# Ledger of designs, part 38: VHH binders against Geranylgeranyl transferase type-1 subunit beta (CDC43)

Target 1, 376 residues: Geranylgeranyl transferase type-1 subunit beta (CDC43), of Saccharomyces cerevisiae (p18898)
Amino acid sequence: MCQATNGPSRVVTKKHRKFFERHLQLLPSSHQGHDVNRMAIIFYSISGLSIFDVNVSAKYGDHLGWMRKHYIKTVLDDTENTVISGFVGSLVMNIPHATTINLPNTLFALLSMIMLRDYEYFETILDKRSLARFVSKCQRPDRGSFVSCLDYKTNCGSSVDSDDLRFCYIAVAILYICGCRSKEDFDEYIDTEKLLGYIMSQQCYNGAFGAHNEPHSGYTSCALSTLALLSSLEKLSDKFKEDTITWLLHRQVSSHGCMKFESELNASYDQSDDGGFQGRENKFADTCYAFWCLNSLHLLTKDWKMLCQTELVTNYLLDRTQKTLTGGFSKNDEEDADLYHSCLGSAALALIEGKFNGELCIPQEIFNDFSKRCCF
Below, E stands for the ipSAE of ESMFold2; O stands for the ipSAE of OpenDDE; V2 stands for 0.75 times the mean of E and O plus 0.25 times the DockQ between their complexes.

## First folded at step 10 (VHH; framework vhh_7n9e_1)

Design k2 (from r19 with G50A; at its last look DockQ between E and O 0.53; V2 from the best seeds 0.00; counts 0 for: pae O 11.5 > 2)
Fold by OpenDDE, look of step 10:
Structure k2 (fold): chain B 376 residues (1-376), chain A 120 residues (1-120)
Amino acid sequence: as target 1 above (376 residues)
Amino acid sequence: DVQLVESGGGLVQAGGSLRLSCAASGFTFSSYRMYWGRQAPGKGREWVSAISGSGGRTYYASSVKGRFTISRDNAKNTLYLQMNNLKPEDTALYYCATESDFLSEEFDYWGQGTQVTVSS
């Protein structure tokens, strides 16, 4: 009878809640300089609070008004007078006739609204077609990748903007939220085949995804999540899947795991990183990489909990990067807690518990409710 | 804005020594792990050494272990690399770096670098 020593909950739930709440309270004043990131702040805070069982819809419904104000519908100066819509980061920076809509803010806003359970807004107010058209315009016709925003002059994707796998994910996630489920649905707005081609081109030789054949856990997570949303994970070869799983498992730092605390085998080993995950080879463990790696494993195999050491990563997060005094999670054991790592650290824990949807990066319960209501 | 400015590079004979410095600004220096990296001609960037935020933990690539020493002065927001017993294969552009979050445009911040040339 292994007496589950009900040891004091290692999770400081109350402090985490306070931590996320503080960030929401500071939005009107201290974050004025960060107007571009306000949607992200809202998303991370609401997500964190939801993970820690706060009824965010009831408590923070007032934020919906603010968010709705950032929804913009505009007509492009193209031959077809295309109507697009999305979310802007700041109302102050609205330059007349400039399209300041961008993909990241649009996704953050949509996900936040989902978490706040503003279903009426989704059903009656949001123009899903114009949102999808915005996403369409962000796709690069030559590569199939996506840029984050449109050029003010050409209303085309900026050639200087990054078009990495993050924006592929954001684009597809937005379309998914807009109701796309089949390849045919997606093809109405984007060139899905070119997108798939681009994603496949980002495969690394030793597994995983990344630019310039440098695998990265974040890019891997984005690629796999995108493929999952497109119902296209089967497009990956079995060999590549196996290689990717192996690569991901080797990102977990452990005295007993795939990456041992031996200087000759791991040049960046640190005892304090035990159980944590690296983002790429020869890097220190980071709280956010726990989520990216675990999400990737979760998408690739049902046996992911047996393959990786979930107990050790839990210990890493709760004993090393959790801040017991202030709440939140830090990047590593030496830094202060920040909102980004706090959200992803919390998400990693929730994922392990089966309470988080890694494809859309929201709590599983919220995802389920959204799916039921939006007849997806 | 994160700024990293490397200095202290130069021409040195094999067996000689150099001390590199990196001045950091735009972030809480003491909270971040710092890296030295290098890029030799025709080769990719490789990590050389790393140090924890507090300075209590140091790491070295196998190629420089026992010869190089990484340190930091958090009061001065400065990273150092003492290089002893330099070899021609150590010739490279040396960079200091710090990590960024996934949502940033760059995963790593790098300075402009300082050139180290070791002559045989």
Scores: ipSAE 0.000, ipTM 0.271, lowest interface PAE 11.5, mean pLDDT 85
Fold by ESMFold2, look of step 10:
Structure k2 (fold): chain B 376 residues (1-376), chain A 120 residues (1-120)
Amino acid sequence: as target 1 above (376 residues)
Amino acid sequence: DVQLVESGGGLVQAGGSLRLSCAASGFTFSSYRMYWGRQAPGKGREWVSAISGSGGRTYYASSVKGRFTISRDNAKNTLYLQMNNLKPEDTALYYCATESDFLSEEFDYWGQGTQVTVSS
């Protein structure tokens, strides 16, 4: 973490560990109606603990049995009797959508198991082909984008469900984890040309990605990470890349902009947000947008740390949104810590330190170990 | 479930004032930052003001700073925009908005908007 830049550590590591541990302690035995979010809770908690140097595989490996029960393989009622698989949110309650496999829960579960180093699961139990076929069925044939789940009556993606760059990222990340690397690998399961067409259609005129020509750092990170996993970042023009870098740098709040040589004051400046990143113009800084913006910058240029002032964003995270009494990070300095912002605030710090793989959103050491073990 | 209902728009002469309201329901209003945006005919969407959940922090686009004042009443679940010294370029559909976390299924919420027309 940022301890090498100062004397005594400013990061309250023990408090952060306790924060994430509290979220795991009763989760396997919960029977309340809140079980739908279990895979997300596990992912955010395991990620945070791993970032703060807890050996999660050694300490939390017994969660594997419980998590594995959420893996569902089924046969679609279609003309081919297609076998698909994925992860559900809960098996415990009769809660709508809790028993349906979906892309987000599947990615959360897969990444959690990677961090827990469950290599036996990846080598024996996980049916990568049926997982990849589930992803295939989630692709919209006309747009190339993805929905999160299938309509149980038609076994096709709903034509009215939300589809956006977030689900494109999730779909490609799942396929990448299942072993897809080349265009031919991905094309076995999805139409990559239609997907690329959709992603390019989300480019904004002045840089970045977003719906309705409104640039958004979250969508930008999803688009760039998807392109990176598809080995397709070079399909972006140099002009668009430069416009996007400029747009991202201007999301950092400071009195003089994010670059030392700017001659004009930042009209959006609010000193309470100093150093943090906005997700969109004229909006407040937010802990999670530090991660989304920094991840986007690191994907676009190796010089990203020189272009932005990482000390400024570190000060925002540690001085404004780190909660030193409870652990965790908050959305802003007026709220309590929550799990989502705690995970992404921790990830932003780890990314700055060079210890985080932003494309798959897991610690870099974990990614390297997974890659070596699975012979990629 | 989330509902945002704007009111208070209308026709006003340049130099005049207008106060917009946004009634919010379906979420814990005091926990969310709130925003005013506008869209002029043939133009893109522009965010003009923001206010923190507690009301303690505000933001203004440079085009409206000093003329517009955002406020909220958390007891009434209501967001306000006081617009003074209005100019013809302020003519737009004004809407209030909030956001949830980016990874939530639905993260952007807008009202239907209220029309403000500033005549010369």
Scores: ipSAE 0.472, ipTM 0.798, lowest interface PAE 2.6, mean pLDDT 84
ESMFold2 (binder alone), look of step 10: mean pLDDT 82; pTM 0.833

Design x2 (from w06 with G50S; at its last look DockQ between E and O 0.63; V2 from the best seeds 0.00; counts 0 for: pae E 2.2 > 2)
Fold by OpenDDE, look of step 10:
Structure x2 (fold): chain B 376 residues (1-376), chain A 121 residues (1-121)
Amino acid sequence: as target 1 above (376 residues)
Amino acid sequence: DVQLVESGGGLVQAGGSLRLSCAASGFTFSSYRMYWGRQAPGKGREWVSSISGSGGRTYYASSVKGRFTISRDNAKNTLYLQMNNLKPEDTALYYCATEYSDFSLLELDYWGQGTQVTVSS
């Protein structure tokens, strides 16, 4: 019985907390150049703090007022005078008559409010229908995909904006938060069949999802999470699921695992990446892809922990990309910690422990509380 | 906004040499791994070389190993690719790239418009 020497937790929890707290404190001043990304910064910071067992609702409840101010309701200049709502990134950039509402800021804000447990807001203040109508307007009628924002002049999706799988996920996640649970619910606001068609069109030949038949773990996670939220994972063929699982497992770089990459076979192999996950073929391991790959595996099979080497991933994150001095996680062992990788690295660890909901990308406990209170 | 601008491409005879440059802006250049890729006519994008943020680690595709040298000047926010002993099969659009998170849900690849390298037999 090899006594698992409960060695001191290699996780520097206090440092991580401080790291995320610093980012929240800097929001009013140093991130002025990032006004457009403020909601994302809040989301990543609050998520990270929650993962490390900080009662964020108690500590940062005062920020709810600020967030609520970024919720905007507007009337579109269309024949029906459609009322839409959502969140903006900055109040300063409010150009009169310009719809500055976008899908990413809306999702990040909503998730942050969920983590801050502002349930009253969801029940009494948030106009879910107008918010859902905004999502509806973002769907491309020709492809079923989603754009991130509406064109100022046409109040239609911009043709120049990306409509990749990220925005499919964001759109569906918003609708889910608004109370959609069945296909009928979603069909009230979007063309669900067309959306599904688009997602399916992004399947790659050898498994996984991506644009132009280039599989990508991030896009795969977005697609699978979307399908999960739509209760439509069963629409995937068994073969495709198997191929995708295989593809994902081969993204784990290991001297001992499925990809015994001798340096001669993989020009992008670095010994320091051992246990980490790649986002694509012939790429270096990255902290964020630990989350995307693990989330994808988690959604595809209950046995995902047995299929991948979770211990090696944990070692990769804690021993290579964790920054013990500053807190946070870096992209790789050579870079400094950043908020994005810190959040997703933390989320990956939490996912392994069964404490993270990968479908909505929030801590599992918070998800459970939200689900109980907001009888959607 | 992340911007990458490649230069230094041109027509060269087999066995000749070229030096490509990539001017980077919109991010902390020294904090990110950079890489060169190329796309030959009718072919997909191919990875050529990578260099760590500090420049201490370099990686090469087998097809260019021993002939190409990747380097960077962090003070000038510039990435370089010295190409020696060029071959007709090296003919391609060369682009520099980095993986960058703009706080969107995913980290994305950013690349420039590329610079054309043509090697004549």
Scores: ipSAE 0.614, ipTM 0.832, lowest interface PAE 0.8, mean pLDDT 89
Fold by ESMFold2, look of step 10:
Structure x2 (fold): chain B 376 residues (1-376), chain A 121 residues (1-121)
Amino acid sequence: as target 1 above (376 residues)
Amino acid sequence: DVQLVESGGGLVQAGGSLRLSCAASGFTFSSYRMYWGRQAPGKGREWVSSISGSGGRTYYASSVKGRFTISRDNAKNTLYLQMNNLKPEDTALYYCATEYSDFSLLELDYWGQGTQVTVSS
């Protein structure tokens, strides 16, 4: 849609496909590896390829079958002998963080299998109830938020581990994939009232969500996506929704004050940022915040494209952060492409085109097929 | 794990100078923009200065422009803030930070513990 006004496509599709393919080729193919981020690399790579019209199920389904070996089912040493399961990032037992299942690797693996249309695996090998029990064990009992993994000595979430809106989203997305839809479904595994209380406590005074009353578009997207998956977006007040939409629109960078409010024109303005989105006030544009801000707007209002300048953010992505020589997108115009920003820049373009599902962060066609095949 | 450790703070007379350092570990330092912030007692956080990953672009808040200089040594994984002509209003806890993705979904701020700068009249 954005490309129609500028003639032929400015997207270097062939280069992008090659970029993502190279990242799959660089992964260790054996289960003996040292890269704890394997599941994320697979997810970002096949998501990018899918956005650029590669049938990843047909092309990579057999090639990536080895990722299934990262599914671990185990019995906790607790009084109930609770069975849990999830995905690890590495099969090497001597890498402490990678020797345990964790929520991010579990979500990335599940989403990757959905994109590969590996429904047989969902029906025969995945134990959805033990996955959901793992999520249950990650919930902080008093705060309602989630940690990413369990302490291997206590089999409880550590009080010193990070617990924030990212892991709330990841936890709820996993439960959704496992079949939870209603409040009753989620309540079987987690305390949804405490979770909602935590999410609401992260609202900032003048809109959006963030830590320490500093709004942040990434946390905002996580909070809104969590509420959407819980069918709870309407629990936000109209005032807060309006304030949040306004805050998000002001994240789009311009010469007249987006980066900071001073008595002069924005002295920190860099023309190379124009049209892009920043994640917070007093920050510069970043490819990934185009996605997080647009996804947040998309979740809050059907009119989001009329409210923001999607042509300008498209120009930022294609003219400033798209890397035409190598493929991919960079964080900003000074850096080389990397996998994270390549995926999220591509997702932002796909969202504008109506081809991306913001609630589950996968291509819309794949979400539709998953929803049809995995009805509960 | 991302770790940022500030040093170089202290008590200094107005008009004096200090050089802050931030030692970084747990990520590829040269690939990330870095910034300095400060927090005066009873006030919110204030952005002070930013520097690109390569060091080729630098940015300053109007309150410090011309007096402070941000720099980095990518070979030593160290960020610096040279603070000249210090004023009592510069008194604050100074911290370095970066936005980093650990592949757990978001780029988030990683902050140092900070180093105290106190400027006496």
Scores: ipSAE 0.437, ipTM 0.702, lowest interface PAE 2.2, mean pLDDT 84
ESMFold2 (binder alone), look of step 10: mean pLDDT 83; pTM 0.835

Design x3 (from w06 with G50A Y59A; at its last look DockQ between E and O 0.77; V2 from the best seeds 0.00; counts 0 for: pae E 2.4 > 2)
Fold by OpenDDE, look of step 10:
Order: structure tokens, then C-alpha cells, then sequence
Structure x3 (fold): chain B 376 residues (1-376), chain A 121 residues (1-121)
């Protein structure tokens, strides 16, 4: 009977809560220079607090007023006078007649509203069709990918903007939140087939997804999450899935277990990174890549916990990148805690515990509640 | 805005040496890990070396280990790559890179324009 020595929880929960709370309190004054990122800050902070069992809807409902003000509905100057809606990052940068709505802020806002349980506003005030139409306009007709925003002059996707896998995920996630569940639902607003084609074109030879045939764990997570939301993971070949799993497992830095004999394959191995995950081959481990890699594994196989070393990654996060004095998580053991890594580090831990939904990147309990209420 | 400017590339004979430099601006240089990557013609990008913010930790690809040395001067916001015993297979466009989070969903790599290294047999 191996007495699970309930050693004192290595997680400094109170410090983490304070850390995330501080970031919310600093809004709007200290982050004036970061107006464009305020939605992201709210999302990461609320997510982190929720992960650490804070009733965010009860405590931080005041943020809803600010978010609601950033919901914009506008008519495009196109032949059809298309009505679109979404969220902007800043009200100050609103140029008259310029559409400053963007996909990232829209997703961050929607997810934050879900976490804050603003269901009434979500169901009665938000125009889901106009939101979906915005997403539609962001799809590139030639490639099937998505741009983050519309060109202010043409109201078409900007050719200069990145259209990488991040925006595919964000677009599909928004549509999912708006009620799309079947291919027919998605096809009402986007060319799903072209999107799938684009995603497939981002497959790397040795597995995983990335730009320019360079596998990247973050892009892999985005691609797989997108496919999952589209109920299209089966479109991947078994070989590609296996290769991707293998690639992901090799991203865990370890001198133990199955990786012990492959130390020569990881030229960047460092004892300080033991248990951590790399984002790419020959890079240092990073807290955020713990989440991206684990989420990817989770989506690909039910046995992902048996394949990777979850205890080692937990140790990496709690013993190396967790900041016990200030709360939060750092990128690595040498840096200070930051909001992004704190959220994703927390999410990684929650994912291991089965308490996080990696497809929508929110706590599982919140997802469950949302799913029950939004009878799609 | 994050800016990286590589220099020091050129034509060199096999067995020769080069020293690459990367001038960094737009971020707190000493707080970030820095990387050297390269892209050979017709091949994908590969990471060849890494250094921690403090400079206390370094890593090398197996292909360059023992020949290349990565270093940094945080006071000058400059990254270096000393390349010794160069081989024709080292011919590539060399990039300096940092991982930077702009609060987007993903942390992205920022690259310079690169500096061309050509090793002649």
C-alpha cells in the first residue's frame, strides 16, 4: 500500500491567485501602453484564477462592463452591406469607418465572458450570426487560411497579415462558440474544405505541424485543436498521427525512461530542463510548451499520460518555473513570472489533472457549464 | 519593436573560421534566451546553438558541437557565434532569433534578415 505521501502541496495556490489578481487590478492604469492586449490580459488572468478555483463570475463581474463596451457591430461597405460584429482591443483607436475588430480579441472576449458566466448577454445581446460573418470575411479565398483582421480600406483580408495556424484555430473556435457543431454548420460561414486543405498543407515530413516544414508544438496544438473542433481528426493518417506523437514525445527533455537512450537526439539537454518540453528541436524547454505538447498528445491519443512523463513535467513546472515568492510561472528557471507562462503553466497542470479543456483552452468545469446552457 | 541584425557572414574556405554578430534592440536583451539558426539551400531551418539570458547555459546541435561557440555581451546587446573548422555543409543563411511573447496565443520566434555564410571546398 504505497502510502501516497501527501507531501505538502508544492503548488503555492494563494500566491498564484494573488499573482493573477494583481494583473487584473493593474487594468486600466498600468497597462495603458498595452491597450491592444487588454482582452488577452483579462483572458489569461481570469483563466488562471479559474484554474485555481476562484469563483471569477462572483468576484470579477465588473470587468464585464468594460468588455461589453468593446463589442462593436458595423456594416461593411460591400455590395451586400454585410453586417459584422466582434470585439476591439481599444476604443481609442477607433478610426471612423475603420473596422478594428480582430479575431484574437473576439475569441479572448468570448471566452472570458463564458468564464465569467455572462450567459444572458451571450445569448440575448451578442449577434452570433454577425460574429460568424466576421469570421467568414477573414477567410482567405485562395488558401482557406484566416487573417486576424480586415483591411480598413477594402474590408477584405489583408495580404500583409499573417495567416498562420493560430488564426485558423481562433476562427473555428469563435464559430464553435457561436453554435457551429457540424460540417454543415461551419460551411454556412466558411469554406471548411479549403480550411482543411490548408491545415493539411502545414503537415511536416517528420510529423507535427508548422510553417516552412519546421515542426512547432504551438502550431501543432492549434492545428489539432482546430481539427478536433471540426470533428475532423480522422482526416489525419495513422502514420502522421504516430509520427506526430513520436515527435512530441521527443520534445520532452529527459535523461530517464524511454528518452534515456535518445539523449544523443536531444543536443540541448540540460539537467535544469529535465521534464520540460521543447517547442522545437534543439531549443531549451519552456513552460508554455508543456501545455502545447501535452494538449497535442491529449488530442491524439487517450493513452497520452502513459506515453509521456507527466510526473516529470509536473516537477519541472512546480520545482523549476513556479515562483514561490511572487506566484505565477516563468518561461524558464532564470526568468521572472509572467502572465502568459503563468496561465499556460497552470493550464498544463490542470490538463494533467483532467480539469482543463484544451480544445477551447478553458477550464473543463466552465466548458461543461457552457455546454449545458448553450443547447446547441 | 524587436529588431535583430545579423552580420559577419562571408565566403570562407573549408577549415576556415568566421565570427557572426547579432545586434539586438527593442527588448530587454539580457532577459531572453537567444538562438542561432540556419537555412541551407533547399533545406528547412535548423537551430544550431542556444544561450540563456545570463549566458550561463549553452547548447549546440550535434552537427556543430565542438566547432561553434555561442556567446553574448549583454552590455552591448550583442549575440555572437564563433565558427571554427567550417565545412561546406555549413553553407547557409544564418539567423539570430529570440522567443518573444506579445500576448498572442503563441509565443513566436523573431528573426533577423540573416547573414550568408558560404564555405568553399
Amino acid sequence: as target 1 above (376 residues)
Amino acid sequence: DVQLVESGGGLVQAGGSLRLSCAASGFTFSSYRMYWGRQAPGKGREWVSAISGSGGRTAYASSVKGRFTISRDNAKNTLYLQMNNLKPEDTALYYCATEYSDFSLLELDYWGQGTQVTVSS
Scores: ipSAE 0.699, ipTM 0.885, lowest interface PAE 0.7, mean pLDDT 89
Fold by ESMFold2, look of step 10:
Structure x3 (fold): chain B 376 residues (1-376), chain A 121 residues (1-121)
Amino acid sequence: as target 1 above (376 residues)
Amino acid sequence: DVQLVESGGGLVQAGGSLRLSCAASGFTFSSYRMYWGRQAPGKGREWVSAISGSGGRTAYASSVKGRFTISRDNAKNTLYLQMNNLKPEDTALYYCATEYSDFSLLELDYWGQGTQVTVSS
């Protein structure tokens, strides 16, 4: 395929800014809301705005101050009176103790505060050790994986909670933000050997990572980003890395595939998906899998931009899933824009441009500034 | 709450046919892509067919293309898989599924308990 040309701006930047701003404007300013996903909404919205060059700290720092109230520090009813902390999604839930704090809301809130450059919060209010102890309590001792929250009855990780690669990534990302860098740093709070064992157990036979031996590009990105934050990507065999790169390249949809080995046409091909990525075999292309696949590839090889022909995925995002009337990106060209795909579509474009930190899912400039002020 | 209930599995002779159904509730069925997957004992999960929310786009794994037909009835919130010319290698637990985003890190799978299909030689 020929490289696409850039004439007048193909990106409807002002529409994207308005799209993300609308999501922030619809959040209640009071603490009476029951939406447990508020931290995610804030994160995706200000990440998108930051990608499109809005100074989110200046514009939203004061107006989003209410999110600080979602930080809860408490003492567990256990034999050691363990002090933990984290972020909740709603303040109006009458749930006893700190069992409503969870790993996803905690990560989204921390990353949002980083993007808002709320360094006073990190220096004065945030108790990094109690945050890290919350992460410790979420680790399953038998598998090494993580659950998202503690059981309100037992103050231990819930056995019925999901404990997949998403929460391994979230746990390690939180610890990284709290200052963990070396194996010894992480080992103060979690069993890194069991965690690595769990991650390796999620390798699929023909490459990539996934639950139940089903390769999945989202889980693959979570696994690889986790290993990157643990400085442990080298623990993957060369054969597995090669198989994973090959599997990921085959997720890019075209009439001839990404790395054609046969003369046959792609059986799942639809012109509306051309250039986009599917997250699993035999499924349709999806805006978010452009990000998950590209992030995975960029972690595995420096040649990723040449291997997957980033112009093709750029054309998919801009011509098929960018919504020029409303702003934002949709999952596919049959649907309206939504916040999740709008953030990840924007992040995929920023990653291609070299302006996005894929391991922590924030703009690279934001990461660099945070690293100079609050970390190592 | 989201619920997916499969039915129509059973024992069938090679070369025969079965029609699987999946009754869906707890979400706006017509707004979501639907999938059929299968898992044979001791093997990994395989996605065999997909259909768009409107039903206008379908996809099939090469191993079933031409033999299986996915369809949906949005008025009845029901997904179907017509399976013709069945082979012993089609023996598996078949389940229907959908993906959605709940503003979490990844899209989530909702899937049913499955219905067993056994194809005798």
Scores: ipSAE 0.454, ipTM 0.761, lowest interface PAE 2.4, mean pLDDT 84
ESMFold2 (binder alone), look of step 10: mean pLDDT 81; pTM 0.821

